# VHH binders against BTB/POZ domain-containing protein 2 (btb2): the designs that were tried, part 8

Target 1, 284 residues: BTB/POZ domain-containing protein 2 (btb2), of Schizosaccharomyces pombe (o74778)
Amino acid sequence: MSMNSSTEISQEPSIMKPVSSISSFVFNAGFLQGTFSDTTLIIKGETYHLHALFLGRSPVLLQKLIENNPKGDVHYTIEVETEDPYVTKESCLFVLSTLYCDSPRIPAEVNVCSVLAVSDLLGLDTLAFEASSLIEKSIRPETMESVIRFLDPNFEGLERLKMGMYPRFTSGLFNKAIQVMYNTLVSNWNTEYARLLCNLPFEVIKDLLESDKLTVGASSMARYKLANEIVKMRASFRKQNHIEGKGDESVVLAFDEGSRGIQLVHIAPGAESRRKIWKATSVR

## First folded at step 1 (VHH)

Design e08 (framework vhh_3k1k_2)
Fold by ESMFold2-Fast, scan of step 1:
Formats: C-alpha cells, structure tokens, sequence
Structure e08 (fold): chain B 284 residues (1-284), chain A 122 residues (1-122)
C-alpha cells in the first residue's frame, strides 16, 4: 500500500538495514551508548554522559570545558545554568544529539520552540535559525497564541514581542505573526484569538486595533464595534479571574491627525469621564 | 539500548477492536520516540503510528487515522496501539520500534521487537 503510505513506508527495508558510516557509528556508540564518555554535563539538574570532543562543536560548551579544566584532567564536569522553561530534557537530548552528526534535521515529534531555546543556550546558530524558520512557517490562527507566548512568555509588552526572548533568532517572527493577525482578527477574535486577546497587555491591544493595517470594514464604526467587543471580552475575563488595578479599558472616537478614527484609552480608577473626543494636538 | 516485546495479537472479526502492547526494558524508555509498524505476507514493512518521547505529539498513516490510537505509559515502560473498526486489510505482523536521534539518523537507530500477529477474518 505504498500509494496510501508516507515516504517513511517506502523506505522500510532501508530503515531496517544497518550501515557502517562515521556519523552512524559516532551517534550510536558515542551518543546513544555513552561509550568512552569523558564529560558529565548538567543542564537544569539533568545529567548527560557525553564527549568533550563532540561537545566542543558548541562554542558555549567549548568555553565551559576550557574554563573548568585548565589542567587537562581526563574527565570533565560542566554545568549550564538556565531558568528558561523552554529548555526541557527532551529538547536537550535532541540538540545534544545533533553534535554527534553532520546534517541534523528537526523531527516532527520534537517541540521546535524548545529546540530554538536549547540551540540559543548552546550557541548553535544554524540549528536556531532553522528552528525559527519552522516556527515562522507554522504561524496561523490556531498556533498564534503559542507563538506569541514563545516570544513574550510574561506578557511584558510590544518591545519584548518585537525582539522575542531569543532576539538574535526571533526578531522577525513578531512581524510575521502580526501580519497574520491583521488579516485574520475579524474572523477569529471571539474564537482562536479570544484567550490570547484577553491575556495581551493593553498597549499591544491598543496598537493592534488602532493600526491602519488591520483589515476591518472601511468605516470607523466597524472598527469601533470590533474594538468595543474585544474590550468588553477583556473586562469580563479580568473580572472572572480577579485581575484588578489597571482601571477601565474603553474605546472612544478620535479625530487626531494620524489616527484611524478610534482610540483605546485606559482610565485610571477614580477618573470622572469614560468617553472623550480627542483633539489633534493632544499629548498622551 | 532497549529491548522490546510486543503482545496482544489475536484473531478478530471485521469491525472488532484489539489493543496491542509493547513492553520496553533497558535504558530510560521516556527518552525514545515510539512507533508501530506492520508487515503483511509478501509486502514491505509499513509505518502505522508514532508517538513522541513526551507523548504530546502523535502521527498516523492515513489508512488508520480515526481508527487507531497510539499512547504510552512511561511509568510502566509500555506503548499501546488501540485498534478499532478493524478491517481484513489490517491483517499483519505488528512491530514496535524505539527511535532516538535526529531524523536523518532515525533510520539507523531502531530497536525492534519480534512482532505480534493480528488476523482480521470475515
């Protein structure tokens, strides 16, 4: 049934057939079996028994090997400290295994965000850029929340989203994500985007809904109605989850130069007015 | 290295259900992605289902999607294949495989079980 099977099926006889190659031997004997291991590597309390020669392909691990064994002792012990929640045992095992082969591919079964995190941690630029490319290709409404949380896990705001937590590799991802959101928000705001929109900081929601790139009906009233419903959804979410302190969020009509006919305003507790028409010369 | 032992193969009627088990021994089971393959007489061995080492990602051959479910129990070092709505064309020897490493080397790092026979007869 090769016609109804994946490409994996057509390769079955070759998959079961062992080969004697340097990369296969190094991977099986070195990485999988730990034969002649000379290095104990500790990442987030998890211990790996590996080889200085292959770990030296990571500039970060090479530096640690040099720093922690100036006398050239026969066994190395090095530790990589991180509080990054995307650094997992599974992703560490995969990324470390790539040091034992020439042309690694990221399998469908590993978390690509976690691969990027570990690649960044270990200074593996090529693998990190490949992981970033795979994340970019995965951006759609169903995956948007996961991508945004990866870029800004603490919801710090727009500047963090633009950079990402791994700015050397992720700085382009937000631009792609926001373009998808500009084109799909109207169709998905109360479904795929509902939870994400409730969790994003006010300034991010403000920039999104006031943007001239957001595809909404031609009238300012269409934009006002959409923004008002999102703000109401956010208010309900905050009340249900006992989130207080930021004050009321509101949408007002705006006539300032450069505005798209609406403004989102954050009214501090105790403010007298909830609705206001802004002037062209107003300063925030 | 890990050793695999499949069990649960039986003779079943079309439309019936069967659960296959694969018990693993050796090094840490939770570090391996697990796959099920099958081989009918006179045909090549074919991939059926896969599950990641974390259990969060599963994959299936198109002909079994919606009918078969792969799962794992790392506390018991076991992977399962729940087969529902069985068809005569599902008749094969089913093999469990443990895979580790980058995708370009997965084809050379399989640990295979000896197989369990599933026969679906009308």
Amino acid sequence: as target 1 above (284 residues)
Amino acid sequence: QVQLVESGGALVQPGGSLRLSCAASGRTFSSYAMRWYRQAPGKEREWVAGISSSGRTTSYEDSVKGRFTISRDDARNTVYLQMNSLKPEDTAVYYCAAQWGPEDLYKYTHYWGQGTQVTVSS
Scores: ipSAE 0.014, ipTM 0.406, lowest interface PAE 7.3, mean pLDDT 80

Design e09 (framework vhh_3k1k_2)
Fold by ESMFold2-Fast, scan of step 1:
Order: C-alpha cells, then structure tokens, then sequence
Structure e09 (fold): chain B 284 residues (1-284), chain A 126 residues (1-126)
C-alpha cells in the first residue's frame, strides 16, 4: 500500500525528515512504506497493510483487533463491512494515514464528504467534525447538489436531509444549505441550480418559497411568479422523465385578512391542485 | 441544454472489441462523474462502468470486470468505454450519463435527472 496524492500531508515539514522525529518516521516508514506491517485490514474488499498499534487509535478498529486476534498469532486480519458509496479507496488511504500523524489536516484535493464517511465508519469523531465543518464552509450554489446528495443519497425525503446519513456530524448542514438557497434564488439563478430544485422534496420547496427570509422583489407578485416558474419546471421535468409523482404541485396566492393587503404564496400538492385560494384586494 | 452523444456501436463477432465514445456539452465536464449504462431488449437498464471526476477512480459491474475499461479526456469533454472479449450477452444499447443525485443509490437506479443520449447499439453475434 502507498499514499502519494495528498498535498496537505506532503506539506508537513516533519514527514520530509524521518530521522528528526518520531512522527516523520512513523508516517514515512510505517504508513507509506508498510515497514514491519502486522495487520491486514480489508475495507469494502480493498486490502491495506498496516500496524495494529496505530490502527488502535480508531475505537472501531481497536474493537475489531481485540475480537479478531488469532490465538498465538502476531499478524492480525480484520474486515470492515460497509455498503456506503462514499467510502472510497482514496478516502480510506487518507483517513488511515491520519492514524500515523500527530496533527492531520484534510487536504483540498481529497473528497471531504468521503473523509467524513470513512471517519464515521472508523469512529474518528474529531476528524469527522472537522470534515463536517469544511463541508459547511464549502456550501455554494455550485456545490449544493453534491451536498444534498451526500445528506440524502437514497432520496428518502426531508427528515433524512435534515439529519443526514451521519447524524452525529451532518445534522445542521441542511439548515446552512437552505440559507444559501435563499440567497441563490434571487441572485444566481441558472440551469444547473434549477435542476437541483427539481430534485428536492416538495416540503423543502414549499418551506423555501413561503419563507420570509426569501427576498424576491418588492411585490407579492414577484414571489408568486418565481414560485410558479419553479413548480412549472418541476412538473415539466417529471413529465419528460416519466417520474411517478405523488400528485400535481400548484401555486396559490393567499391573502391574510389579519395582515390586510399582504399576500402569501402557498404551494399545494395532489388532488387540491385544481383549486385556487385567491383573495386579493392589493395587487399592482 | 445538457447534451450527451454516444457513438461507436457496431455489429461484432464474439471475442471482438469496440470502443464507445460519449461527447458531452452544456456543462463543466471535468466537474462531473461519468457513467455508462446499457439496456438489452426486454430488460431493465443496468449500470456498466463509472469514472470519477477525482482523477483515476473507476468502477465496473462484475460481469464486465477485466473486459471493459472506462476512461475520460477532459480536454475533449469525452468519456470512453473500451470493450474487449465481447460476448453475445453484451448485446444492448449503451448509454452515457452524468452523475446526479440518484447516482449514489445502490442498485444503479435509472438516472431520472440525467439527460440520456440516444444511445449506441452494440450487437455481438456471428
């Protein structure tokens, strides 16, 4: 096994001078060269030749080393089973390499979502929280589809989006994404972002478009036009792709009698799609 | 908007080879994972191969491992599928797809949010 792609790991001066520090020797001779490996670790069918002493820094791997210690043998063979598509060989190499470092940093060229997935798999909470923080800071219109996919890869709906696949570390990321979506709808509309809105659950679209945090011009009509465009786009997309819908989505403009002259945009699915709630006395 | 154009399909003898191409336009090609799918008459679409935008990560359906090789040329916005040792069971229409939200669901679900090209027909028979 070799690691040779991480710029952040290669930027640590100590790993360039193996004789000057324990950390440099452990990383260069132990991890990179596999010198005196005593453990064969199998993750998702991929084999890694490592050291029980350093793998024991992972509570998950430590437990497996204890449970699968062959009687009288000095070599360990342990396996971690997972169906998580975010667990990749590249991210396993990086995360495992952190067990051979004093102060690991997540490099820019590694997939941070995959780092979180492997960190969760191996019980590395500090690294997982660091990865989650980096994901949160990276949420932009152009990265949002990847973040949404990461939070809810099985398209289970709003509850999964709010929780994420790794709830200890990903809860709250969706709230950040929603804040970015508010800003994006008014300033950075484009075809790629429109496709993201077609992929989101109805409840998310409804909450987003009905939110007072969304600023779309001075009039309620501007909000209605935006909502109608999005709903029409979602309907067209489903028709073109023969997606089995749970019913038609529609936009209605409702007047709150207690708020006199203020109109609220309401989005309704299903059998009520042909009904309109329209009471307006103050629309320009 | 997003366009994917597959080409290279032909009639070949068992044991033959073909190279399929998929030319992409309308999006930043280098930022997306790319996949090949196929569909034989009367069967569901199945995933064949995938290549990541992260550089060098490739994956294959078990039935094609060792025979098919996926690759990409980001300068030409093109993904390729090199097919060797072709078998009659490889007969299908081959489709290229851009990775989307559904791409991460195990079982290779249909990419509803991806634009599918017209496909390219591969027929393996004597």
Amino acid sequence: as target 1 above (284 residues)
Amino acid sequence: QVQLVESGGALVQPGGSLRLSCAASGFTFSSYDMRWYRQAPGKEREWVAGIGSSGGTTSYEDSVKGRFTISRDDARNTVYLQMNSLKPEDTAVYYCARSTYYDYVRGSPEGWFDPWGQGTQVTVSS
Scores: ipSAE 0.000, ipTM 0.098, lowest interface PAE 18.9, mean pLDDT 73

Design e10 (framework vhh_3k1k_2)
Fold by ESMFold2-Fast, scan of step 1:
Structure e10 (fold): chain B 284 residues (1-284), chain A 123 residues (1-123)
Amino acid sequence: as target 1 above (284 residues)
Amino acid sequence: QVQLVESGGALVQPGGSLRLSCAASGFTFSGYTMRWYRQAPGKEREWVAGISGSGDSTSYEDSVKGRFTISRDDARNTVYLQMNSLKPEDTAVYYCAKLPSIAARHEYYFDYWGQGTQVTVSS
C-alpha cells in the first residue's frame, strides 16, 4: 500500500523541513548566499565574500586572519597572491566551499588538478592528497597528456616529472603514468600519445622505449620499428614547429655480445639519422 | 546584477528531443561550474547534469545518463542541455545554476539563479 495523496482538515506538511540542518544552512546561506559575511578574501585579483570562522579551517587563511585582525573592526580583508595558472576562479570557489561542509568529495565535473593546486595554496593537505589520489586513478591514454603536462607544464625534464609542480602531493604520479604507458603505448603512440611523445624530453623517450617493461612484440625488430616511427614523428614535429634543436635522434639495434648476441634497441641523441643504417652496440 | 535565463522548454511527444539553453548576464561563464536541475510538481528539486569550467568534465544523474548531454559555449556565455529519448518522467521545470561543485548528488538547494523553463513530455 502507498500514500499517493492526502486530504486532511489540517495543514498539509511541507515537502521541505521548516528548519534546515546546520550543514545545509552553513553551506547554502553562508557560502552560496554570503549571509552575514565578515571577510573579503582576494585570490589572484578575484574577490570572495566569506566568513572568518570557516576560513580559519585553512592554516594559510587562519594565519592571514590573525595577522590582519584589526581592533574594533567587524570586517576582515585578506589577500593571497599566486602566479599559478591552475589556480582558477572555479577551483577557488570549489575549494573554499569545502571549508563550509563536512567530509567534502571532489565531484567528477571539477578539474581535479586545479583542486590540488588551490588545496596546496591554502594548506589543505587532506584535500590535496585526495585530489592526487583521484588523478592517479584517472590515468589512462585519454588523460595521459593532461597528467604529464600537470607534472611538467614546460617539459623541463625527468627530474620535474618525478616530483611534479606540487612535490608533497604529486611525487609518485609519474611512476603510475609510466606504468600505464608501458602497457598502452603500442596502441596509442600515433593517436592519444602523439602530441605528448613529440614534446617529451629525449631522456624520457629513451628510458621509455628502451625499457623491458614496455609491452611490444617479442622481437627486438618490433621495438626497433616502434622506436624508429616515434623518432621520425618527433623529427617531423620539430621541423613543422621550427623548434631549433641539436641534431637528429637515431635508433640503433645493438648486441649484448656477452649474452651470445641478443639484440637490443638503443636510442641515441644528436646522432646522424639515416633510413637504413645499422650499428652494433653492446649494452648490459 | 547576476542573471540566468533558461529557454527551450516545450510540450513534446515521448521519444522526442529538446535543447535547453541557459544564458548569463552580469558575469562570464568561463571558469564556473554550471549545473542543470529540475523540479516536478510535488517533488523536491533534483540535480540533472553538470559541466566543469573548462568543459573537460561532465556528470549526470543516473536516469538521464546516455540520453542527456550538457555542453557550454563560453564565447556566447551560454550552457546547453540536449535532451534525447524523452520520457513522461522527464516532465519538470528545468533550472540552470551557477555554483561551486559539491560532494552530494541529487541534493536539494534553497537557492538558484534562473527562472526555469517548463518541459512537458506527453502525447
Scores: ipSAE 0.014, ipTM 0.384, lowest interface PAE 8.3, mean pLDDT 77

Design f01 (framework vhh_7yz9_2)
Fold by ESMFold2-Fast, scan of step 1:
Structure f01 (fold): chain B 284 residues (1-284), chain A 120 residues (1-120)
Amino acid sequence: as target 1 above (284 residues)
Amino acid sequence: QWQLVESGGGLVQAGGSLRLSCTASGSIFSINAMGWYRQTAGNEREWVAFITSGGSTTYADSVKGRFTISRDNAKNTVYLQMNSLKPEDTAVYYCAADRYGLGYYSKDYWGQGTPVTVSS
């Protein structure tokens, strides 16, 4: 007969255990009914009447409660300032409600990207990671533009896409997105991806179309034809929307430097394309 | 304690309009949001629209652009203007009071319901 750490005996407290769930009471009486609210929380001009005890589960709100009521007055007033467009009243209501629950589930009616934004704002790491996981699982051709716009709403480029707007939680989402795009670009470039491809910065298009991971066929000619069609689509879009550019994007079939060079598809911007072609084909 | 009383339901042909009203009566200290749910036979109640005391509104995707929710705080009344009605809008419409419009209403905050039937 031996005892190990897995057979540790927990001591039962001598205090009465309730027959009803505390979390059920807290959610219904506290959040839904607002019974004995002691805190006024203001986010983006919207006022919420809540409870310091449950808001203290957010490290961000706990710090604000401590800072803005150091003497422990009977009522708290705290404000969270943000200009983030993903922080909506609906997402705030949902995320704040999770502070009154033991096991919250993100419902289909709430925008998961907005849930991530509010979770980040309030320091709710577990909920933010759950939201990020749901976004990752939703990545497919029909949702791709929405995901890319969430990561990089101003189309700044690759570095923004790799981090996203909430780097602690969105880093890695682009890696999943680009893998889906590598496997589905051929079937979707002129449909689900058309608008997205027209708006993406040149360097993102270059990296996508030049990638050896892009599933387009065995020959460099298949890749060249696809890249040429996408570049033509981008040029047409720019012309129709009167967008200024430094010249036309172009697609070049180039050779690797060496005695057994591989044919590579190269995407080049306007005036720079001639210099890169000459550099690639120059032999001495 | 208060109760919600709905009115304005009835029979209407597709493409028609109806305006639902819901008035709260009694002594209630802190209702911040009011909204509308609907229920079809054999299905659970589904959310339609919410409005906060400050006037911020949210709508279900199925009704956006067709329905408009409004509120008169002095009369403790919420309204649902339903335009371009479709047969699929046929349901019993329930008024509910919710602190924030989250969609988790207690039984004590539900009205009796008003039936809306849209013919083809």
Scores: ipSAE 0.000, ipTM 0.133, lowest interface PAE 16.4, mean pLDDT 77

Design f02 (framework vhh_7yz9_2)
Fold by ESMFold2-Fast, scan of step 1:
Structure f02 (fold): chain B 284 residues (1-284), chain A 122 residues (1-122)
Amino acid sequence: as target 1 above (284 residues)
Amino acid sequence: QWQLVESGGGLVQAGGSLRLSCTASGFTFSSYAMGWYRQTAGNEREWVAFISSGGRTTYADSVKGRFTISRDNAKNTVYLQMNSLKPEDTAVYYCATQPYYDSSGHWEFDYWGQGTPVTVSS
């Protein structure tokens, strides 16, 4: 119980090594060792001892350094306030370390969504765009819920999903996610997507299930059966979680005389949707 | 007891190739980022290449496009493939752990090997 054998730092004290390059000195002596730190940075109550010169590479931190040193004093204390749950100590350490090196790569062991959040917080556009690109490439059934929750953690609605929480960097991700859903919904609706589909806004479910891009069997009946199962799953979820105040969602199968086909129509509760304010989509 | 053992150095003509190996023991190799450094007589050690625990690589500009760093976690070994060697690549080459913050919340210790000499003749 008095075991403290897991703290390797006490077994081999870290010392600054002789270095021959600026890059190795800056990263090892500056960031890792904290040599000649002149700045105390506080993010979400965590304290970092760093250097104004390197923090100045962040436009956000540069502005705070300027605001907190009107008389030219060398001692800086700056704070970045955020309630963003994606801003973690681990992501802050990684992102701050990038200010002490050139051409950093985002390693696989770091949460890419958290890297984007911290990069946005600190105004590091290049790193934020790189993180967004990695998120886009990771979209598949197993990661879909995590990506959607990252874009809209409170399921506020379609407009939030389209923009994401970091609009300058995330506004394209929902369109990529929905394209993957078009091709994978039939195989994953009751497994990987089950919880996600129960929480998505009605407008998203309507758009997804009525889309001609949705890969579903050639018959309108296949689409109708899928839509009906998803709507039933959503209704069961609302009942089990005592979510009241919304009418039942319903699925209507409509005929399209213009295309000679049967069309699937999703009808939301309320006068507007029941008056067929939008037209049915053909199934192919 | 930790140990890093470099091998594969030697004499080679300009334009030739060498493959350096560094085998680790006494620590969890797969959890550590690894790097290669080189040192010429009278100068401090110069960083050459880096590989993360996840396999991401970076290189000094002087070796980019000519050297390739790789790892084999099953063998606890990191490699440096050196192609198109130049006389200025002549140095003693060292492998070392590259300490950085990991996902478990620990900063890795800094372990170094004894070095392996590389001589490139012109």
Scores: ipSAE 0.000, ipTM 0.097, lowest interface PAE 17.3, mean pLDDT 76

Design f03 (framework vhh_7yz9_2)
Fold by ESMFold2-Fast, scan of step 1:
Structure f03 (fold): chain B 284 residues (1-284), chain A 122 residues (1-122)
Amino acid sequence: as target 1 above (284 residues)
Amino acid sequence: QWQLVESGGGLVQAGGSLRLSCTASGRTFSSNAMGWYRQTAGNEREWVAFIYSGGDTTYADSVKGRFTISRDNAKNTVYLQMNSLKPEDTAVYYCAAVLGRYSYGPNEYDYWGQGTPVTVSS
């Protein structure tokens, strides 16, 4: 086989590596090296030297470019304001780099929750949906606390958990989390899972333990025993962490007035607000 | 230097099963994401399944529920278990390793295997 060639352009098939692809050049010279940068982008105080042509692939950044330089001057300066703690310099670098390549994939070492946050911020729906799918598949008892914190970092309660902080993409993640919780409640609990149950809002615990989807043996007594165990664990956790309440949570065996004889387990709240009762000690 | 060696391809009848394996000679296999792609004549390579270093997986809609990707870090091997095979699954299957934080689509910054042909007859 002769590898001699006067020019690569004259060859029909290339048995040698081709000249740099557009994708390779754009990523290496454009994104990594900042060659011929025409745009200064500021996100959360961090500065990025980039290119209007590639930033225009983000509908959010395209709108910023149009609004802040309608006459098309040579150099653009645009800013995206956010207070979102999941928007980090590392996540911005990765997400912005996807604008400089074809069919980007989220690598193993990138924080997927942060990728979702930046993708939402920049209007990158496909990447945001991919990140959400990866989060959903990562939901296990060991990762549950992190997922719950991602969905409701400020302890706002059940409605926030159902929506998440990025509703277009995180809506439905809690449904997967609940399914894993149902499966875990009837097995051995680890320390992380016990801590999670102590930190969940009362209304979530109530909905979990009263749900027909929780299959705990054949009798109402089995459900009552599980509920009582969890309520006592939560009470112990509050006492150990000096969280004060006017009354303890309680579990009651009762007939629903409309049930035509169905016996139900009801969980009754303490008198204190959810935030005072359920807040983590690390989040005063 | 990384090399990927694929095996397990062949001829199977529709409804059958086949397991593909890909063994890597890379020094940091356990920290790298691994994937499977397939290519039919005249078409570009299509993503099939991906497994990240932490064990998270993603699947193309066309194979979801039928194919399972897994890894054995002790053997530096990634597997693709293919069940309920259809004639439309006929393709050359490629193993890929993604090295580093950033990735393009297929053929950029990734190490590729030689490909293993899978033919599903009806």
Scores: ipSAE 0.000, ipTM 0.098, lowest interface PAE 18.3, mean pLDDT 73

Design f04 (framework vhh_7yz9_2)
Fold by ESMFold2-Fast, scan of step 1:
Structure f04 (fold): chain B 284 residues (1-284), chain A 121 residues (1-121)
Amino acid sequence: as target 1 above (284 residues)
Amino acid sequence: QWQLVESGGGLVQAGGSLRLSCTASGFTFSDYWMGWYRQTAGNEREWVAFINTGGSTTYADSVKGRFTISRDNAKNTVYLQMNSLKPEDTAVYYCARLHSGSYFPRAFDIWGQGTPVTVSS
């Protein structure tokens, strides 16, 4: 620290030199440079050299520090194991860096879904809720597939979508997503939503297309035409990707007023049906 | 902070070959699925090929048998070998870091800046 910015100042020993703020020093020397590191943290096989004092701000890491240093040694070694694919080195670096800051903000360059995953892993509730809020505000047709895959990466169905993979933080996101879909599906089904609609389980598609909240034309025939096109798209996708479905998906007219006049059903290929099923087709 | 740098694009005659490279920095390359997408004027980005962390590959029907995706984890690089090129392959090609086999661009995925490929007839 012997560098002077001006000759006159360096000749005045009574002039106090400015020091970095606590926040600046802690972040730059502590987090970025690893100065005086006393802790080796391993997350998903990746090693970080950090400080017990700052890691203790995470309730999960605090518990591990306490459990793994029973003799009060001066150096800690702690490990966090996870198989979560959203836990990435980049998001771990960002989230761990927030422990060295006062009021951190999630930058635009960071994967917000991964920030939520790491925040959940480390028990950082405030940051996890902030990440969830940012995801909610980003929901548009262009981002819908990303959000739905984050909530339900294996396309398990409605129960998973409603909870998400991190229920404490993600349980509200599906409600926002589905509301956006109710208002935008008609304009985006064969573009932004095409792949998503092909991958969603039949029960989800059924619930979506039969919903009175879905904004479609004023008649049962408009809804029938939309549902029929989506079902055809799903059938083509299954055929091209050699996916065996539970049965042939079909749309029929229904006289249940609560469903707005259509019903999605499974019909087994090549089986003669004994059920009375009312079918509609587009005008020839 | 995270960066994907594509190279190898250019002008090539129909029936020719071209090899694209994408070098990653700022993240642990071996932990991620990598993919190539392409975009023509006025159209959305379409997926071309994916490679997962184990080296398994998936291709769009339009490029099956002609394109080969591969990765070199030691060099943090993903490649796209393009053979038997057609005028219809003319596009800007983008490298992407993915957590899943998404066929559409995701708002939270990391993308390169793109490299143009022009195939003359």
Scores: ipSAE 0.000, ipTM 0.098, lowest interface PAE 19.2, mean pLDDT 79

Design f05 (framework vhh_7yz9_2)
Fold by ESMFold2-Fast, scan of step 1:
Structure f05 (fold): chain B 284 residues (1-284), chain A 121 residues (1-121)
Amino acid sequence: as target 1 above (284 residues)
Amino acid sequence: QWQLVESGGGLVQAGGSLRLSCTASGSIFSRNAMGWYRQTAGNEREWVAFITRGGSTTYADSVKGRFTISRDNAKNTVYLQMNSLKPEDTAVYYCAAGIYEDWSSPLYDYWGQGTPVTVSS
C-alpha cells in the first residue's frame, strides 16, 4: 500500500480516470512498494518479498514456484542456492527488478559481470546475452585482468578460460580478449598486462606469443626478444612468490611454419636437455 | 527493495515556498536521470522538471523561473525548490528515476509514492 494519504472521494461519479500504464503500476506498486506480495524468495541467504506472477517470467523461478506450492497455499516460499561470488544483493535487486519491466537497460553503476551471473542463475537469456555483449565491448588493456578473472575465478586453467563460468553466454569472451591482446600486447606487456601475464597459464602465454596474429616486427628475433623478456618476468614472479612449475620456461628459435620462428618450452632441470632442445630448434 | 521516498509536501499560502526532497535507496538511483511530475484530480500526470546525471536541467513552461531542480548524488537525493507558489500548483508531486539519453522520449523505470502539496489563496 501507498504511504501517502488518500483523498476523499465525492459522491459524484467519475466520467473517466487516467489509468497508469501496466508497466508503471507493476514496477511502482509491485516491485518498489511490495504491494500484495505473495512470494518470499531467498537467494544466497538474502530475502526478497515479490510476486509469483512476475517471478514466473524466469523459467528457473517458475519451475520452483510450481514445485513448491502446496495445495491451498496462498503464499510461496522458494530458495535459490549458489556459492557464486558474482551473485550479489545489488545484482539480484537489479535483475529481479527487470522482471517488473518491459524493456530493462543495464545501468552503468551496476557490475555487468554480476548482472550476467544472476541472469544465468535465473535463466534470463536475453539479459545474459546483453550483459555478455557489454562485457565484450568493454575489453581493453585496463579491463583485461578483470575479464580474465571473471572467466576463471578459481584458476582452473585454459579450458575454463575458453568457456567461462557461464558457458552459454561467456564462451566467446576469451577469444575476444586474446584478439585484443594480439593488437595491444607489444605496447602494454610491461604495464597494464604485467600482472596478468605473470598469472596466465603457460599454455595461454605459449599460444599468444607463438601466434602469427601477434604483430611483432618483421623479424623472428624481435618476437624472440619480446617472448624472452616476458618469460624472464614470469620466472622472477614465480621465484618471488615461491611458485614452482615443471622445470624452467624458455624460448627457443623454431623453423615450424605455424610458430612464427619461436617456440616456448618447459625445460626439465639439466644442461644436456637444454642443449638438445636448443640444437633441435635453433636457426644458428 | 529499492524505494523513492518523497518528503517536504504540505499546506502553504499563495506566494510561499516549499522544498520537496526525494531520497533513493539502492545504488542504481545515484546515476539515473531524475524528474518530478505532478497530478491533480481528474487530470493526467504532467512533468514538472528533469535533471540529468551530469546536472543539466529542463523545466515545464508553467513552472519555469519559479521552480529549481537539483541533485546530490552522494546522498542519492533530488530536490525541487518551489517558489512563488500559486493555487494551480496544488497537486500530488511524484519523484521519478529513469535511464535515458533523450528527453523527447523518456522512459521512467522507477516512481515514488507521491507527496501532496496544497496552495491556499
Scores: ipSAE 0.000, ipTM 0.121, lowest interface PAE 20.3, mean pLDDT 77

Design f06 (framework vhh_7yz9_2)
Fold by ESMFold2-Fast, scan of step 1:
Structure f06 (fold): chain B 284 residues (1-284), chain A 123 residues (1-123)
Amino acid sequence: as target 1 above (284 residues)
Amino acid sequence: QWQLVESGGGLVQAGGSLRLSCTASGFTVSNYAMGWYRQTAGNEREWVAFIGSGGSTTYADSVKGRFTISRDNAKNTVYLQMNSLKPEDTAVYYCAKTGEYYRPSLSYGMDVWGQGTPVTVSS
């Protein structure tokens, strides 16, 4: 029993001092202070002292409360196991706090991707869709790597990128991200996009650099130069980080193909040299 | 659709043995390097063993001499034979396929993962 809890509000003299709203009282006394806590919730090893009544607003937590208290004990203990690295203590605190509010707002200081992950974990669809909308609106060069890593943390490729890790909420985000990359790659390939471009699978880089939607100079040589610089950056990154690969990446001039005059190719391990078909790209 | 399905996990006593299987669908395991990883509650995924497309094998120091990774190309399956099991081997075990560029010991560049199979070692 909590010794610090009081549900009685003094109203003498109440005419000069307004009573707190239900929302304000529930959030401050319930969530922040833990007044009358009846539930111990463990998420990813972190313990939270909360209230079954408010946690029941999550369909996932409601199910666990019902299943893990068949004896009808006064105090609940429930656990949510997850290996999702986007589920953090900070995002859990925020998402759980929304269960104690009737008008929650995602603050600018919170990691929105982590809010989506926890919202998905707890079955909070409205909050998950709101988080997805905020991610979409935040896509720019400075946030691109975070968004792409959120959609495809293991760099599996285009199929994963198009769906994301939470497909019900994240499908379509890549379409917005790639449009931003098409328009900003030339200005950001060796700065904001450098690490991202080094980590993306070859087929994703190939699709990106061969795309007719990519904004580059008017000639095939401008596209070749950009692609060649990116491929060299990727090769340097692999060497510095001792990353093994299937083969070396290269760019060649392509004749009358949908690749807009260039083609990215893999050279098998052990191939000593590759002669370019155009003199402008030759070693000698 | 590319997928990996693990099986063979379970409860075993310390000093016992267990063989995990990982069956691939949608791709041929002999064309890729494959790895086994494990994860305990509260910790990141830990690399266990690796088999290259050419058949060379490497192991984490914690399992070297006790675990053996192998594959059966005809069955499109990768195995992890676990001998002399210890309580600290208790984890969920995952099978994974490499992407184009990878460093297995850092869990970098693995692009297809299985759902995992739990292994509990008692005593």
Scores: ipSAE 0.000, ipTM 0.156, lowest interface PAE 21.5, mean pLDDT 81

